VH-VL binders against q86iv5. Designs and how they scored, part 15

Target 1, 237 residues: q86iv5
Amino acid sequence: LDSCSICVDFVGNSLNDLLNIILNSGVIGTCGDLCSAVPGGQIVDTVCDLLCDYVGVDEFIKLISDVDPDPIYICEKISVCKTNDNAAASLDLVQINPQNGTVGGTFTLSIAYTVTNTIATGQLAFNIIDPTGNAFGDAVLLVQQSPEQYTQQFQFQATPSEQESFPNGLYTVQALVCEGSCGSPHPNTYTLANGTTTFTISGADSSSMSGAGSFSGSSQSTQTGAASGSGSGFALF

## First folded at step 17 (VH-VL)

Design w4
Fold by ESMFold2 at other seeds, look of step 17:
Structure w4 (fold): chain C 237 residues (1-237), chain A 122 residues (1-122), chain B 110 residues (1-110)
Amino acid sequence: as target 1 above (237 residues)
Amino acid sequence: QVQLQQSGPRLVRPSQTLSLTCAISGDSVSSTSAAWSWIRQSPSRGLEWLGRTYYRSKWYNDYAESVKSRITVNPDTSRNQFTLQLNSVTPEDTALYYCAREGTKYGAFDYWGQGTLVTVSS
Amino acid sequence: QSALTQPASVSGSPGQSITISCTGTSSDVGYYKYVSWYQQHPDKAPKVLLYYVTNRPSGVSSRFSGSKSGNTASLTISGLQAEDQADYHCSSYTRSYTFVFGGGTKLTVL
């Protein structure tokens, strides 16, 4: 793994804990004082120390304590991740399968995109908007994505939960490719392309579904494309 | 030498607002190395942390989930004190109320007020 | 209903050792190192005995020691003395910027 990906992964997983520790402790004099308090074991502590020492504890705390903290932005300000204000891309395909499914079913979102000017550090992201306006989504980190054509897949199960009941009706999928964190107001952040598609859920009312029919609502992702990517070797068909 | 001195009424009627004050000496309510909490104690529930206020470039509050819809903890820098306001009280709010300092060196409640027994009853 | 589970009571004879447990979850005791213990004598405010799981403030006897494993913290009192008869409370800082307390343990010195 490259240093940018390690930084974004660490900050993304530890951001709430870092902020919690900073606010509770007040004055923190060294990176060791901050990083030893972060849960997750010695590897997490080591990555924390390396990143914190790279910019100094005071700057690291300032970046974490930003009103709108953002893992990609933080890693860009640390200079572990690069930026490109001229990044460019287009969305070639946004496709969901099946287009007509049922509660508890598995859906695969396939996104094809073409990079025309390197994405230095960015995201491929999606939101799914249910018929009532409730939304959920996911994103994958893009590091040094050279000009090339790429394909990414995401999978999820439509398992009802307290957060999303998966009501019958029309769902809208929004896909974005971005330099920087998608939707972020921070400098060096751009929405490079966007696209939409739809799917439907039909059948039994999910509010009456028994526990025997429930499934997990997790998502999974894979990527195929140029050698600079960290995705899998799956092809889009 | 930090000292916390509590004041406020001992009797409150149901549905009214419980209001307590904690005066601080030997430290500042705006200290960036401290936080200021209210904790209550009853025979049936033991110690229960209610909420806090603290300064870290701006003022923050954190509240226990059980009371967050009814509680406010406010600093008063000019008087060097902080207050508890607990709205819509019921007899279940009858307890011995403490104010306490969380010293960030300890990460623990190192100074406590004398306690105020508050009864919620008609 | 306290958030952390402690035994309601423990007892011991002078000179012996006792241990009080405090069991929480992976979101509190099992998460950060911000676990603390308090001694409370009748009609008095609690007094901090331990912080950061194992650390003693100045003036607290080395007879008091602490540990944590997984979601359970422990207070050990060695060389038990009559004045140790009191209530003992554990507390933990949480992932959600809050504190939780145990239900308390009454220690009786026989």
Scores: ipSAE 0.519, ipTM 0.807, lowest interface PAE 2.0, mean pLDDT 87
Fold by ESMFold2, fold request of step 21:
Structure w4 (fold): chain C 237 residues (1-237), chain A 122 residues (1-122), chain B 110 residues (1-110)
Amino acid sequence: as target 1 above (237 residues)
Amino acid sequence: QVQLQQSGPRLVRPSQTLSLTCAISGDSVSSTSAAWSWIRQSPSRGLEWLGRTYYRSKWYNDYAESVKSRITVNPDTSRNQFTLQLNSVTPEDTALYYCAREGTKYGAFDYWGQGTLVTVSS
Amino acid sequence: QSALTQPASVSGSPGQSITISCTGTSSDVGYYKYVSWYQQHPDKAPKVLLYYVTNRPSGVSSRFSGSKSGNTASLTISGLQAEDQADYHCSSYTRSYTFVFGGGTKLTVL
C-alpha cells in the first residue's frame, strides 16, 4: 500500500475517535498525547504520530475539527495524497443485475469507466435511492489512476435493516467518478462523470428480519489499472 | 485552588423542575482545559453521570441517555457558574447531587462540590 | 442498574492486598483508556484515586494501582490499612461522548 491509501484508511477509521478525544481533552500539546489515546494498537498509533508530526499537532487538530471533515481532503492537506485539478474521466457503463429482483436477493452493480487524465486521489462511488427517497451507497478509493479503461463491480444483498427496509418499487442507481471525495464541497474536488440506471424490487415478507447491506468490491480492467477495497468509507450524498 | 460551591432547594415536588447552581472559584467555566458535570448518587443507582457543559471554540453539551429528554446544563460566564435543570421530576430523582470538574491534566473528575441532597416528594 | 459492574462489597485484613473489578463493554471500558477510580468516605464527596487506568494523582499512595484487560478494569490496594475502608467507584468515558459509573464497592477492613 502507498502512503496516500494508508492515510485515507487511518483517517476514515479513526475520525470519530480523534474528534471525541480532541473535544474531551481540550488542550492537546503533542501528537503523542493525541495519538496514544486512539484505539487500534501500536501500528495505528504509529501512523497517527507520523501523519500528525508531519504537519504539526495544531494543524492536524484543525484539519480533524473542520465542520465537514473528510479523509481524502485531510490527506491532501497533509500532502500525502496528491490532487489533479485537470483530472478527467467518462462513464462507459452503469448496469445493475438483476433489473427485477426480490427482497433478500443479491444485486451486482457493474461500472465501466475510462480515465482520460489521471485521477490523483478520488473515488468511484454509487448511491442507490429507494422508492421513498432514502439512499445508501459505497465508494472505492482511486489513487493515481492513469489514463486507461477500468471496470468495477459492487455486490449487495437486499436484506432489510434499520438503515434500509428495501421496500417494493423502483430504485435509482447513481454512479460517479470523482477527483476528491464525491459530493464534497472541499477544494480540488470535481465530479468527472456520472451515470444512472434503475431496478425494481418485489419482495416476500418472510425476510423482514434485521440486517445491513454489505458490499464486496472487485475490479477488472483491460489495462493494468484497478481499484478495489473499502478503505475510504464515503458514500454519495 | 479550584472550589465548587453548590446552591439550590432541597425539596422539590413531583412534576416540577429541579434547579441547582454550582459556583466556581479558582478556575473559569469557559476554560478550554476543563468540562463541568453534574453527577448524582442514590442507594439504588450509585453514582450516575447526568451531563456536562464545556467550551471548545464554542459551547457543547453532552447528556446521559437516561435523562437526555429532561436535562439542561448551562454555563453562566458572567457569574462563573453552571446550572442543572431537570424537568418533570419524580421521587426516583431523589438523590445527592454533585457538581464536578473534569480537568484535562487529570482526565477525571478532580474537583467536586459539597453535594446537595434533593428530595422529591409532595 | 449501573452501566458498569462492580462487586457490591469486598473485605480484607490489614496488610493484605485486595482487588476490585469493574466490568463494562467494548463501547466504554474496553474502548478508550479513560478509566478512573474514586474513593469515597462516609459523608464525603468522591476523591479521584486513579485516572487513565494506571495514573496516580499527586498525594495518592503508591499502594493503589490499576490495570485493564479487555472490558474489565481493576483497582488493587496493597498493604491494606484501616483508612482504606470506604466506597470505591469506577468510571469510564464512552464512544458516545458520555461517562458511566459502576455501582460502587464497599470495602471493609477487618
Scores: ipSAE 0.486, ipTM 0.787, lowest interface PAE 2.4, mean pLDDT 87
Fold by ESMFold2 at other seeds, look of step 19:
Structure w4 (fold): chain C 237 residues (1-237), chain A 122 residues (1-122), chain B 110 residues (1-110)
Amino acid sequence: as target 1 above (237 residues)
Amino acid sequence: QVQLQQSGPRLVRPSQTLSLTCAISGDSVSSTSAAWSWIRQSPSRGLEWLGRTYYRSKWYNDYAESVKSRITVNPDTSRNQFTLQLNSVTPEDTALYYCAREGTKYGAFDYWGQGTLVTVSS
Amino acid sequence: QSALTQPASVSGSPGQSITISCTGTSSDVGYYKYVSWYQQHPDKAPKVLLYYVTNRPSGVSSRFSGSKSGNTASLTISGLQAEDQADYHCSSYTRSYTFVFGGGTKLTVL
């Protein structure tokens, strides 16, 4: 893994813990004081210390305490992740299969996109909006995505949960390709392309095995290069 | 550049209060990137950190356990200085006293005063 | 009593490399804790040599380097010079938001 991906993963997983330590503690005088309190074990604390030491504890606290903290933005401000204000891409395909399914069924979201100018640090992101307006989704981190055509697939099972009941009706899928975090107001952030598709769920039952809904995905390039790593989930609306 | 200038009496009687002042130039006592400490060095023991004051939305203090019942460290923003008060001194408090800046960026004492040798005797 | 253990003295000849140790507990020197090093010449205030175990402030010679393994931090002086003859102190930040110092090491340049 590259330093940018390590930084984004650390900040994304630790941001709320770091904020709680900063906002509810007295004085944090050293990186060790801050980072020793972060849960996640030795590896997380080591990454925290390295990033904090790179910019200094005062600047690190300032970046984390920003009004709208954003892991990609934070890692760009400390210069571990690069930016490209001229990044460019298009969405070639946003497709969901099956287009007509059932509660408990498995859906595959396929996204094809073309990068026409390098995405330095960005996201491929999607939201699924149910018939009542409730939204859920996920994103994949893109680092140094050269001009090429790419494909990505995501699968999920429409298993009802407290977060999403999967009611009968029309669902809308929104997909975005971005430089920076999709939807973020921060500098160096751009929506490069967007696309939509729809699908329906019918035959929803009042009973079934209730389980967790989750997403999995992979990046598959038609040329050399592949995106990897996990992203932070978010809703777009 | 940051400079720390110490002042105060060099002789103090037992049971009295030791009071020292550290004047700051090139930085502010209310800087959120620093903390302001007193450290002493005695003949029988090495360096001993005593306590600090610092500003972060409000004023805070931390004190060493060995002296916390007797020590006060106060900022003075109008004069850009900070003070040490150590009550009920004994001959064991005879030491060379330093003020020092703890730079938050470094997490270390990056600027030191010139030192004041304080003798506690009758 | 000092919370960090340093050797009382160390010696070396000009041009040699020497190492000074600073040993404490996991709460003082351990994996997550940072150590600072100070040089003190006679009748002068200490000056910082290293912070965050390995980092040098501007103006400190690259002959000074630091490391940490387990509960022991080390200061290494390469290319020993007569002017390096001084006392060396380690310091750490404790769990109680206080600082502790080692007992100091007298370096003699033979």
Scores: ipSAE 0.000, ipTM 0.396, lowest interface PAE 16.2, mean pLDDT 81
Fold by ESMFold2, fold request of step 21:
Structure w4 (fold): chain C 237 residues (1-237), chain A 122 residues (1-122), chain B 110 residues (1-110)
Amino acid sequence: as target 1 above (237 residues)
Amino acid sequence: QVQLQQSGPRLVRPSQTLSLTCAISGDSVSSTSAAWSWIRQSPSRGLEWLGRTYYRSKWYNDYAESVKSRITVNPDTSRNQFTLQLNSVTPEDTALYYCAREGTKYGAFDYWGQGTLVTVSS
Amino acid sequence: QSALTQPASVSGSPGQSITISCTGTSSDVGYYKYVSWYQQHPDKAPKVLLYYVTNRPSGVSSRFSGSKSGNTASLTISGLQAEDQADYHCSSYTRSYTFVFGGGTKLTVL
């Protein structure tokens, strides 16, 4: 669990730096040549070196240089993260509260899901599509999720920003549970369950235009000990 | 300002376990920009790094090969401290023991405890 | 159990420039740039003098400078002063994800 999560986190945070080093360096003969140039300090360099040495520098460079890089896929190819082509899950609840809110208001997205065959390395992901078609979302990494019932809650404040203005109208919430990265075309990737819900924003709270939008995420298991995770905001679809 | 305060016994008998504690103020033992090390000093061998603990989404340890089979370094988040346990000590383990903060961005020990002289003898 | 090699002692007169060497291997000094130097006065804990080969922490005199070539790092002290009389230790991060220290150098100011 810990090796897979560390790999996905490292690759996700360091991919652009690694690509720049690979593309702009003349000779990369060792993992040290590559990894010592990655910013973030000595611990980041250590994680890089450990992963690179595990597969060898030439194979590591090939995996990182993929035109459509995907942190989960890369970590699966390194064999630090496992796959399960028979993973299975269902979505029990996709609920947004309030269903009718205002700009500047706080919304809580609650997702409950049941795993029926282990998710080896995957995601719980969501997108929110505004009335104009603009989307935002987040995802949480799932590692070795045994058959069990799980819950996850996300909150956001509808604070207008350059990325999302939160116009009045109907919003669509899409939630996915996946083996592999949700929406990825890579091998060993499956959408296991999907669900939707909607909410509306009516009226404008013009007093809240000055804030930047933000997210927070948390997770909770209803049967087994607590599960936790954090994601980075991007549109998944 | 970061300060490291050491405590623990100064005399340990051979074959027993040496235990030292380092209390941290001005920083957190779970800081994601730091690691927490034990280093010892003797006249014959100078400074010798023993091991560290650090938090990066979970707790990790690295240990010097010379002591790897006998050493444990543990964090204690509730008291904001970390400990050294060195099993099966011999007189060769007699040394001045330091705890130190490593600023992992720089790979250097920027804060040190005052040192604890530990004597291993019958 | 790699150790870094430093001269046991070095001496100089006030105003002189002196250099202390620290020789390791391609698995430590020659591998990463995480090389640091520490000054230690009698009965005191070491104090970081240089890190990342050349960088000085705030409050460290510009008279202290560092360099690295191949497997050897060097500390240079220019304008030697009486208060520079101390022990000097080098350290390097290693390929095995550990730290090693040199044996230390006793600097005597004549």
Scores: ipSAE 0.070, ipTM 0.590, lowest interface PAE 6.5, mean pLDDT 85

